# VHH binders against p49116: the designs that were tried, part 201

Target 1, 238 residues: p49116
Amino acid sequence: EGPLLSDTHVTFKLTMPSPMPEYLNVHYICESASRLLFLSMHWARSIPAFQALGQDCNTSLVRACWNELFTLGLAQCAQVMSLSTILAAIVNHLQNSIQEDKLSGDRIKQVMEHIWKLQEFCNSMAKLDIDGYEYAYLKAIVLFSPDHPGLTSTSQIEKFQEKAQMELQDYVQKTYSEDTYRLARILVRLPALRLMSSNITEELFFTGLIGNVSIDSIIPYILKMETAEYNGQITGAS

## First folded at step 15 (VHH)

Design gc28 (framework vhh_ozoralizumab_d1)
Fold by ESMFold2-Fast, scan of step 15:
Structure gc28 (fold): chain B 238 residues (1-238), chain A 119 residues (1-119)
Amino acid sequence: as target 1 above (238 residues)
Amino acid sequence: EVQLVESGGGLVQPGGSLRLSCAASGFRFEDYGMYWVRQAPGKGLEWVSSISGDSKYTLYPDSVKGRFTISRDNAKNTLYLQMNSLRPEDTAVYYCATESYEYGPSDYRGQGTLVTVSS
């Protein structure tokens, strides 16, 4: 076999909707998030090891981990997305909803806690100065998680995850040879991804796109799209 | 439009060998994973083998591992399945399928090629 990921899998280029509106709105946030989600799914689909697992396994893997993959993408693309500005706009909207008595205090608290966890995660990744190779392999470790309920072919998925871990270790040891504990610092960030609620992610970033359907339910359709169809979706063309 | 055309099926004795081919057109063959599936009489579809676009990764279920070999020639847009040590239970219609164009259980599959393993 060769390496799990090639240089083409390290490049992760998000194209934002243009022009950016003077005031952020639900439509712009949703379109930006959708572009990142589609890019993340296309990235996964382009991995040879992922292709070899077959359609049913691929669908199950992405349905199980899309929120973790999306959150890693948010951290990686935080500057391109102006994520801090998006989160500030969401917080402002929540504050106005409290004053106008439109949302329950309990729900607002849950959403605010999620935003704080997301900000903390993104800030920790930025502080560690995670590079493009490290992001690619962290995404691969998350993608090839054998421990989600309902998965088949778990032994093969585990082998691909171990291969991702080994290749990340080799890269970090070679590239950051002076920092003995860098790999450990990076890997201990991953459990935090599973603390992120996929339901709250949907509410924050995908309101107006999915209606009464979950991201989980539409993943099979996104994965089956050709590159041209992905491009059509991310441009908002109908 | 995506087209997949299987060939190479036939009648073979137990213990024999057979090579299946699948001619692909209508897409960038080298960019997509390919797989073989089969349907035995009275049964559902069974996955037989998968291969990545660059040929670096191949997967097999235990039922065929060590007996079957999947390969591809990207210059010819052709997928192959080399079947050795054939058994009566390998009798099935074999279908070529592409991962990235599958929209349903029979979408983007070829018409199939029949393999009969019998004395």
Scores: ipSAE 0.006, ipTM 0.400, lowest interface PAE 10.2, mean pLDDT 82

Design gc29 (framework vhh_ozoralizumab_d1)
Fold by ESMFold2-Fast, scan of step 15:
Structure gc29 (fold): chain B 238 residues (1-238), chain A 119 residues (1-119)
Amino acid sequence: as target 1 above (238 residues)
Amino acid sequence: EVQLVESGGGLVQPGGSLRLSCAASGFRFEDYGMYWVRQAPGKGLEWVSSISGDSKYTLYPDSVKGRFTISRDNAKNTLYLQMNSLRPEDTAVYYCATEPYSLGTEDYRGQGTLVTVSS
């Protein structure tokens, strides 16, 4: 059997909506996030190992891990998205909402803590200078997680996760041979992804496109989209 | 002040068609995503369809895919839902909605329009 990922699976190119508005709004943020989400779903579908698991297992895996994949995508595409500018705009909006008494203090606290966790994660990945191969394998490790509740075929999923881990190790040892502890520094970042709330991610990034519909609810439909439809979503082309 | 006004509901026989409209005002319509949701008697809210501000992105659940089409006319500030091959299960109050003007603190829905599918 060949490698889990080919060079085509390392390529992860986000096309942003154009032109960028002078002042960021919910529409632009949600459009940008939706493009990243669709790119992430298309990336997952293109993996032969993922295709081999079958549709029910594929849907369950993505429903369980979409927030982890999305967050890794935010970190990987942070410069292309100007993520720091987006997060600053969200924080400014939240501060204005406090002054107008539109939000409860508990909700504001939850959202601010989530933003802080997201900033810390993206900063840690940037500091480590994670490359495209490393991101691809980290995404594969979180995609093929056998430990989510309700999953079937867990032994096969675990096999693919172990294959992703082994190929990441081989890559890092060859490419960064002088940095003995690099793999360990990368892997200890992953548990933080499971502390991120998918509900708050939905509120911050997807309110404008999907309304109050859960990403979990629409994932089966996204995964069934034709390649041309995926390309339309990730580029904004009609 | 955001205002959403639905129309076009009524009584139709199974297999029939209806076109719902939603007139929007109080915001830059083209800058906001729009969606349709419905509530059948004794059921919770069910998402029916979503469309982006530029009409490039549309989403449907399997329950209506191939039968319903969402569209919008930004020049007229109007959202549409074309419903074909209607079934008794489609009987519900249909609401149009826009993204909250804040980070999800408010849900902007219209007053709804009743669709009844019965012989």
Scores: ipSAE 0.000, ipTM 0.143, lowest interface PAE 17.1, mean pLDDT 81

Design gc32 (framework vhh_ozoralizumab_d1)
Fold by ESMFold2-Fast, scan of step 15:
Structure gc32 (fold): chain B 238 residues (1-238), chain A 119 residues (1-119)
Amino acid sequence: as target 1 above (238 residues)
Amino acid sequence: EVQLVESGGGLVQPGGSLRLSCAASGFRFEDYGMYWVRQAPGKGLEWVSSISGDSKYTLYPDSVKGRFTISRDNAKNTLYLQMNSLRPEDTAVYYCATESYSGLPEDYRGQGTLVTVSS
C-alpha cells in the first residue's frame, strides 16, 4: 500500500460567503458552517482508504465523527472564518435572550460551556501551531475510529487509524525533529473533541441548514453528492 | 445513471481459476471505490474485496485473502477480480458494486455473474 494521505488531502481551503453582512445573522453563520461541513465531508470521501470501506461503513463513520471533524475544521479555519467574531455574536445573542426566555436558563449554561470548550480547543491548537499535515492526520485519526457502536469492518478501520497515527509520527519526527514531545502534546488534545456536544453544534451553526432535521439525517445525502455538487456547496455556486 | 455489467463467471473445478470483469458507466469511475460482493444460494450478501479509486488500497476478508486479487483499469472503466485456488464454498453470484449518487439500491450493483465451483 502507499501512504494513507497524499498532498491533495493536506489542502483544506475554505471559501467564505461574500459579502460579509454588516451584522452577523443566522443565515451567514449557517452558510459559513455548511461550507466547512461540506468541505470536511468531501475531504473524507476523497481518501482512498475511506472509499475502500464502502458506503454503509462510510456513512456510519461520518455520522459518528462529523462533530469532531467539524470542530477540527473550525480550529484549522478559525482565522479565515473570523471564528472569534462569530462566537462573540452568538454569545451576545444568548445574553440578550436570558431576560426574554428564562425557561432556557439551563440550556444557555450548556451552550456557554460548549463555546468555552470550543474556544479553549481552538486556542490550544493555535498555540501549538498545528500545520496542514498535522490537521490532515488528526482528522484521519478521528475519522477512522474503530470504537463507535454498530460499525462493521472494525479491524480494517483500526488498521487505517494506526496507519494514520504512524504517518503522523513519521511526519512530526521528520519535520519537528528537535521537539521530542510535540506528538504527545498534539495527541492529548484529541479527547477534548469527544466532549463537544453534536446537538449544541447543530444549534449554534446549522439551524438554517437542518430546520427540523438533524445533521445525522443529511449525512447520507451529502456523502452521495458528486464532486461538482460538493464544489458548488463549498464555493456557493449553484 | 450508474450502470455496472459483470462477466466472466462459469463452472470451474476446485483449485481452478476465474477472472471476473465489471464494465462501469455513468459516473467518474476513477473517483470512486469499487467492491466485489457475492451471494451464495440461500445465504446473504458477503463482501469479497474492495479497491480505492487510485488502486493504492485493496482489502480482503480472511476467507479470500491470498487467493483473490482485485484490480481496476481506470482508462477502460473496468474492475477485475482474479480468483485463484477456488473452493466449493466460493460458489455464488458475484456482484460489482459502487456508490449510487441517486441513492437507488439497484444502482449499487449489476445483474451479477454466476461462479460455480464443482467437480
Scores: ipSAE 0.007, ipTM 0.379, lowest interface PAE 11.1, mean pLDDT 82

Design gc33 (framework vhh_ozoralizumab_d1)
Fold by ESMFold2-Fast, scan of step 15:
Structure gc33 (fold): chain B 238 residues (1-238), chain A 119 residues (1-119)
Amino acid sequence: as target 1 above (238 residues)
Amino acid sequence: EVQLVESGGGLVQPGGSLRLSCAASGFRFEDYGMYWVRQAPGKGLEWVSSISGDSKYTLYPDSVKGRFTISRDNAKNTLYLQMNSLRPEDTAVYYCATEGYSGFEPDYRGQGTLVTVSS
């Protein structure tokens, strides 16, 4: 067997809906998020080790970690998405909802805390100047998490996660040889991903698209899509 | 568009061997992982083996590990399953499937191939 990831898995190019509207709206935000989700699922599906685990295991892994993969994607693509502008628009909408008593104060607090955690995570990754190789390996570490309940190939998943960690370490030590503690600084950022609610991510980024259907329900469908379908969703070509 | 045609099943005595084949068409075979699944009479579907598109990764559940070997010939668009030391509990209809495709949708899966292990 070769390395876990090839150079093709480092390439992660998000194509945004164009043109960007004069005023941000739910449709633009949902379409942008959907493109990132589809890109992330296509990325996972292209990994030979992931393919080898089989359909049922692939579905279980992605259902368990899609929010972590999506959040890493948001951080990686924050600039191309103008994520700060999207989040500012959401915050403004929430503040207006407080004024009109349309949402409970407890719910608004939960959503605001989620946005602040997301901003903090993205800011920390930007400050570390995480590169494309590092993002690819971090996504692989998250994807091959053996600790989710109900997994059948737990030992093999753990092997792939350890392989991802080993290859990340090798890359960082070779590329950033003078920064002895860079890997530690990167890895301590990962636990924050598990503090973020997938339900709130769905509400913020996917409400207009999925209606009352959960991301968990559509994951098997997305994973079955052929490469041409993924590319069609990402590029918007008719 | 995706078509999978299984063959090679039959009746074999316990301890015997069979080699299954799956002819694939309608997609770029070398770009996709492939797997074998089976359905025993009155049972649900069971994953049997997986192989990556480049053949570098192969996986097996403990029930068949050491007895079954998955392989592929990308030039022929063909997937194989070599089954050795067959047991009565291996009796099932065997289906091939591709990564990201269930292999069980009526429009895309083959008819399967029946393997019967009995004396």
Scores: ipSAE 0.005, ipTM 0.311, lowest interface PAE 12.5, mean pLDDT 81

Design gc36 (framework vhh_ozoralizumab_d1)
Fold by ESMFold2-Fast, scan of step 15:
Structure gc36 (fold): chain B 238 residues (1-238), chain A 120 residues (1-120)
Amino acid sequence: as target 1 above (238 residues)
Amino acid sequence: EVQLVESGGGLVQPGGSLRLSCAASGFRFEDYGMYWVRQAPGKGLEWVSSISGDSKYTLYPDSVKGRFTISRDNAKNTLYLQMNSLRPEDTAVYYCATESGYSPFGEDYRGQGTLVTVSS
């Protein structure tokens, strides 16, 4: 059996909406986030192991982990997205909402805590200088999680996750041979992804797109898109 | 369609005063909180002041507290910012903004801005 990921799976190129508006707005943020989500789904679909699990299992996996994949994508594409500028705009708005008592203080606190955890995660990944190969394997580890409820083929999913972990270890040991503890520092970041609310991610990045419909409910449709439709979503062509 | 139009900016000497106005249309003005933000040349956006829809709550950062006063006239759909004791560091483009009821982003709805220059 060949490697889980090839060099083609390392390439993860986000194309931002152009031009960047003079003023950041919800439409620009939602369009940017949607492109990242579609890119992440297209990336998952390109993995032969993922294809081999079959459509029902594929759908269940990405419905369970889309928030983790999306968050890894935010960290990886933080500079291209100017994520710090986007998050600063959101924080500024939330501070004003607390002060005007327009939104529940408890809800705003939950959202602020989520933003702080997201910033902490992205800063940790940046400080570790996570490369494209490492991001690809981390996404694969998250994608092939056998512990989600209702999954079939859990033995095969576990095998693919173990293969991703093994290939990441081999890569890190070869590429960063003098840094004995690098792999441990990288892997300890992953549990934090499970603690971030997908509902809050939807409110921050997808409010202008989704309304009352969850990302979880649209994932099956995204996964079934033809390549031309994926390219249209990623580049903004209608 | 939400529209916000700022006016009242200009050149003023340190210690001077200016009053900014923002004409709002396209939404029920009295139902939304409003705020002012500013952007100095080469800097990011900075929150300046907020006011609730019913005018009962007003808020200011320490940088403008005691010098600036936010107010609104719901009958005229107009937001105001009275700026006193102006300093060179207050030089910025000032924007009027409101919040989308279904979005955490107040910057969804902001105007074109009005330039305030404080120089001797």
Scores: ipSAE 0.000, ipTM 0.091, lowest interface PAE 18.9, mean pLDDT 80

Design gc39 (framework vhh_ozoralizumab_d1)
Fold by ESMFold2-Fast, scan of step 15:
Structure gc39 (fold): chain B 238 residues (1-238), chain A 121 residues (1-121)
Amino acid sequence: as target 1 above (238 residues)
Amino acid sequence: EVQLVESGGGLVQPGGSLRLSCAASGFRFEDYGMYWVRQAPGKGLEWVSSISGDSKYTLYPDSVKGRFTISRDNAKNTLYLQMNSLRPEDTAVYYCATESYDSSGYLEDYRGQGTLVTVSS
């Protein structure tokens, strides 16, 4: 068989809403996050192995892992997004909420711990200087996770995950031949993605969604979009 | 080795002004976004302002917007914070911050030792 991913799958270009506002607001954060989510879903849908699993399996996989894909995307696009600035602004608003008694202390603590975990993850990836090929394969490993409840074709999903891991290993050994432990350092970062709550991610980045729409409910719709419609959502153009 | 050295803090009366400076070394200053964060006595870290590497984008929370101005001089590897109309609640240790010089992300990896700003009569 050919490789799991092509050079096209290494390219991951986020187009931010322009111009950046003088002050951060929920609409700008939501628009930026939505573009990243749509880019991530379009990326997954373009993988031939993913399409070969069929629509029901595709929907189940993405529903189970969208938060992990989104978080990897945040780390990869942290510079383009000015992510640390967004997170700092969110922290400032949470600190003000404590002073104004608008949120419970337990909820604020939970959200702050989530932001800390996200910053730690992104910082770790940045310090490792993860490249575009490595990000593509990490996303593929996350996408082809056979261990989510309710999945069918788990043997095929596991084979694609193993293929992603093998191709990542081959890439790292060839490209970073002098760093014997690089692959291990990269792979031990992945379990942290499952410790982050999708509900808290949704609250932080997608509060601006209209009509009380959850990410889970829009995933089947996004996966059925035509390429031109995906591109429109990614760039904000109709 | 990334080094950030803040200066310009001191005691000022309410309504007064201070200009903070941060001397940066050990990385390509112009390639990295910079931040000011502060910590008031007994409180956590609070984001104060950020500026892009090319100075095109600046961001402020409502608490300082219109009173504080962030700027940078890339030729001098120096970050500035102009603070006007200071209030007692602005009393804090102010830190210059940036992402890791080994990183490709805009993460707050490094902070200096800080400079104390006290706003009191």
Scores: ipSAE 0.000, ipTM 0.106, lowest interface PAE 18.8, mean pLDDT 80

Design gc4 (framework vhh_ozoralizumab_d1)
Fold by ESMFold2-Fast, scan of step 15:
Structure gc4 (fold): chain B 238 residues (1-238), chain A 119 residues (1-119)
Amino acid sequence: as target 1 above (238 residues)
Amino acid sequence: EVQLVESGGGLVQPGGSLRLSCAASGFRFEDYGMYWVRQAPGKGLEWVSSISGDSKYTLYPDSVKGRFTISRDNAKNTLYLQMNSLRPEDTAVYYCATYEYSGSPEDYRGQGTLVTVSS
């Protein structure tokens, strides 16, 4: 019985499309988001416990949690992505859309509320200075969620989630020994991930990629990609 | 492109042992978890065992735990299932997979290997 995650699972390096355009556009945002999504799914596939659950279970887990994994990835890679600049550009576009009556007021409100929740989440993680080990275990906790409908190995998924929680606790207690409440401050932030709409995440970040096809529908294909294809996607190679 | 070829099945008496093999090709074997599933006559697919790519994690349902052992040799691209203390209810066609199968098994598997446990 070894640890759930190894040192290789702590490394999470996003390579951004180059060069960054002078003015942000949908293509750049979508390509950046796609690279993060593919990196996140490749990360999940590399976990031995995840591999042991089987394809149907793996697909169901990722379909249920991809928005949570993606949002944790946005927080972890916020500086590399210049996420604040991306979100500011989206907000500016929405304000212009109000003036030009291109979107309904209700829709604009929903999207703006989502952006504010995302900014608040990323800022809270930055303020806590969450490290790479903590992010890896938080991603594992959301990945191994036994409470999604249709799962066939729920007891084993629950065991892996509990193992992730125990290993995170051990890490935090040893590394941040003088901060007795750090784990509690980290864990209390996770429920916010489930309040964010996957449909709005798709609209904001993936409109240029999916071409009217949902992320849910492409997940099985991404999970089946060979390592070379994943590397091509996350580095932008053709 | 992915090809899996099962072997090692046969007729065995209750309490006997068999070792199944699965030869894999067309993918990077060590990067994928592997699974054994079986289908008894007139029944659906039943998951038998799973192993991670690095062999560190193995899973078994209660029906075979303590009797069956899954293992792999990544240098040979081969998956194994050691079956001990065989029972009549273990009679089935056994398939290896990189995925856990559900629904129509004939859509996505090779021929499998037949294990018959009878006197």
Scores: ipSAE 0.006, ipTM 0.375, lowest interface PAE 10.8, mean pLDDT 81

Design gc6 (framework vhh_ozoralizumab_d1)
Fold by ESMFold2-Fast, scan of step 15:
Structure gc6 (fold): chain B 238 residues (1-238), chain A 119 residues (1-119)
Amino acid sequence: as target 1 above (238 residues)
Amino acid sequence: EVQLVESGGGLVQPGGSLRLSCAASGFRFEDYGMYWVRQAPGKGLEWVSSISGDSKYTLYPDSVKGRFTISRDNAKNTLYLQMNSLRPEDTAVYYCATELGSDYPEDYRGQGTLVTVSS
């Protein structure tokens, strides 16, 4: 066996829809988020260890962790996406909804709390200056989570997660040798991902999907796309 | 058009060996993981082994670990399963499968090849 991830798995390039509208709208946000989701799924499918687990296991793992992978992707691509601008636009819309009593106060509170948690997470990752290798291994740790209900090959999934953790440790200790506590600072950020609601993520970023299709229902189909189809979705080229 | 064609099955005595082959076409073989699954008479499908596209990762359930070896030749678009120390409980139809395609019910499996282990 070689390393869990290769240099190919470190490359994570999001191509944004062009041109950027003068005022952000649901269509632009949804298209941008969809590209990131497809890029994240393609990334997972390209991992040899992931391929070896088989289709049923792959589908179950991604269904369980897509929100965590997506959130890591938002943090990694925050500058390319102008994420702060997108979130500011959503907050302004929600403030108007509060004044007009268009939505329940409880629901608005849940959504605002989610946005705050997302901003906090992205800011913490930016402050730590997480690099491409670190993001790749954090995504692998999240992907190879053995604790989801109904998983087949749980022992092998755990082995791959431990391999991801070990390779991250080796990378950080060699690359950032002067910062003896960097790995600990990075790892304590991961539990926050588990507290993010996938339903609220869908509402914020994917509300423009045709047919009100849930992310959970389309994951099996996304994972089975051919490379050309992924490239078309990721770049918008066709 | 995705096609998977298994071969190499047959009748063997307990303790014997067989090598199964699966010829793949219609997709970029090297980019996808491949696996073997089997179905014994009157039972459901059982996962037998998996291999990554680059051959670096192979997986086996405890039932076949140490006895079966999965391998692939990407230049020939062919998947293999070397089966040693065969037991009567290994009697099954063996199918080659991939994670590509879900619109067609048989995209993940070929026609299968029968392996019978008996005296």
Scores: ipSAE 0.005, ipTM 0.351, lowest interface PAE 11.8, mean pLDDT 82

Design gc8 (framework vhh_ozoralizumab_d1)
Fold by ESMFold2-Fast, scan of step 15:
Structure gc8 (fold): chain B 238 residues (1-238), chain A 119 residues (1-119)
Amino acid sequence: as target 1 above (238 residues)
Amino acid sequence: EVQLVESGGGLVQPGGSLRLSCAASGFRFEDYGMYWVRQAPGKGLEWVSSISGDSKYTLYPDSVKGRFTISRDNAKNTLYLQMNSLRPEDTAVYYCATEYGSDSPYDYRGQGTLVTVSS
């Protein structure tokens, strides 16, 4: 078979829209997030093991895990996105909404808790100095999750997840040989991804999409796009 | 335009062998996974085999594992299915399929080639 991921799958380069505006707006945030989402979907589609599972399985896997993949992408691209600045602006807006009584207190609490969890996750990954190879394998572990309802070929998905775990272990042992517990510290971060609501992610990052379509509804479309269309979206050429 | 053309089907006796071919055009063949699917008379589509673009990964359901072998020649834009130890239950129209430009799973498939396993 060879390795699950090649060097091309380690490359994950987000091209941002024109320099960040002086005043952050929903258009800039939505366009940046959409580019990251398309980059993440193109990344998944390019994995040979993923291709071999077939479209039904591919669609089900990505529908189940897009929020986890997107969150890993946010952490990986936090510097390029100036994510801390974006989140700070969102927090300030929410604080102003409390004063103006535009949202219920319960809703504001839910959104603030989500932002806190996201910040904590990204800070943890930054402190661990997760590299490109580690991110690629973490995304593969998340993608090849056999425990989602309705999946066919669950035994094969589980084998691919185990292969991702084994290759991550091999990489970490060779690259960070002096840090015996690095792999354990990395893996214990993954459960936090499932505590973050996909609905709140959509509200924070995908407000302003034309037609207000859900991410769930557009995933099949994105996955079947031609390679040239993916490249156009992630570079902003189209 | 994506075009897939299957060939190699025919009538064989139980225990016999056949090699199916699929000529692909209209897309970068090496960048996409390819599939064989079949449809027996009065039945739905059944997945038979998968191969990744680089040939490193192949998958089979238990019903054909050990008997069928999927392969591809990216230089020739051709997909193959080697079928050994054929059984009457393998009787079906066999389709070459890809996900490139499809509306649904295996929607972009060729015209098919008939395989009949009968004494």
Scores: ipSAE 0.012, ipTM 0.499, lowest interface PAE 8.6, mean pLDDT 83

Design gc9 (framework vhh_ozoralizumab_d1)
Fold by ESMFold2-Fast, scan of step 15:
Structure gc9 (fold): chain B 238 residues (1-238), chain A 119 residues (1-119)
Amino acid sequence: as target 1 above (238 residues)
Amino acid sequence: EVQLVESGGGLVQPGGSLRLSCAASGFRFEDYGMYWVRQAPGKGLEWVSSISGDSKYTLYPDSVKGRFTISRDNAKNTLYLQMNSLRPEDTAVYYCATELPSGYSEDYRGQGTLVTVSS
């Protein structure tokens, strides 16, 4: 069998909604986040190893890890998205909600801690100057996680995760041969992704588009979208 | 709608060979993993083989590994199963599917092709 990922899986191009509004609003943020989510799901479903596991396993894996994939995508696309500006707008909205007694102080503290964790993660990835190949393999490592509850075929998932880890190691050692500890610095960033709440991610980024429907409930439908329909979601045209 | 049409089944003696074909339509064939599953008389569905959309990954259970080979021709929207060293216990109706048995649905299963292995 060949490598786990091909050059097509390294390509990860986010197209932002245009025009940029004069003031950032929930619709723009939600559309931007939705495009990234759809791009991430399409990326996953295009992986041959992922397809070989079958639909039930694919759905279970993505339901378990979509927040990790989305967060890695936010870090990778931070400049394209002007993520710092989006997060600042969200923080400003939350502070106004405190002043208007719309949300409890405890809830706002939880949300602010989530934003701080997200900023720290994105900053650490930027400082490490993670390249497109490294992002692709980090996404593969989180996608092929055998340790989520309720998974079947865990031995095969584990083999694909090990393959992703080995191919990342080979790439880093070849490309960054003078930085002996680079792989270790990259991999120690991953556990933080699991500590981030998917419910808070949904509240921050998907309020305008999803309404009261969870990301978990729509994942099977996103994974079954045809390429043309998917392209419509990524570009805002269909 | 997804349509799958299997062919190539028949009667063969133990140790013989058959090649099954599955003609697919109604979806972008190259974007989907494909599966062969079988059902022996009076038994449940059994997974036989899987192949990724680009043919780079193939999976087999121990019962057929080394004897069966799954392949596909994306230009022709056709899936194949080459069956060698056939055994009486391989007797079953063989189905082409876009989903494994654990998530299997009738919308993604073909009509089947009967393989009988007997003297």
Scores: ipSAE 0.000, ipTM 0.225, lowest interface PAE 15.4, mean pLDDT 82

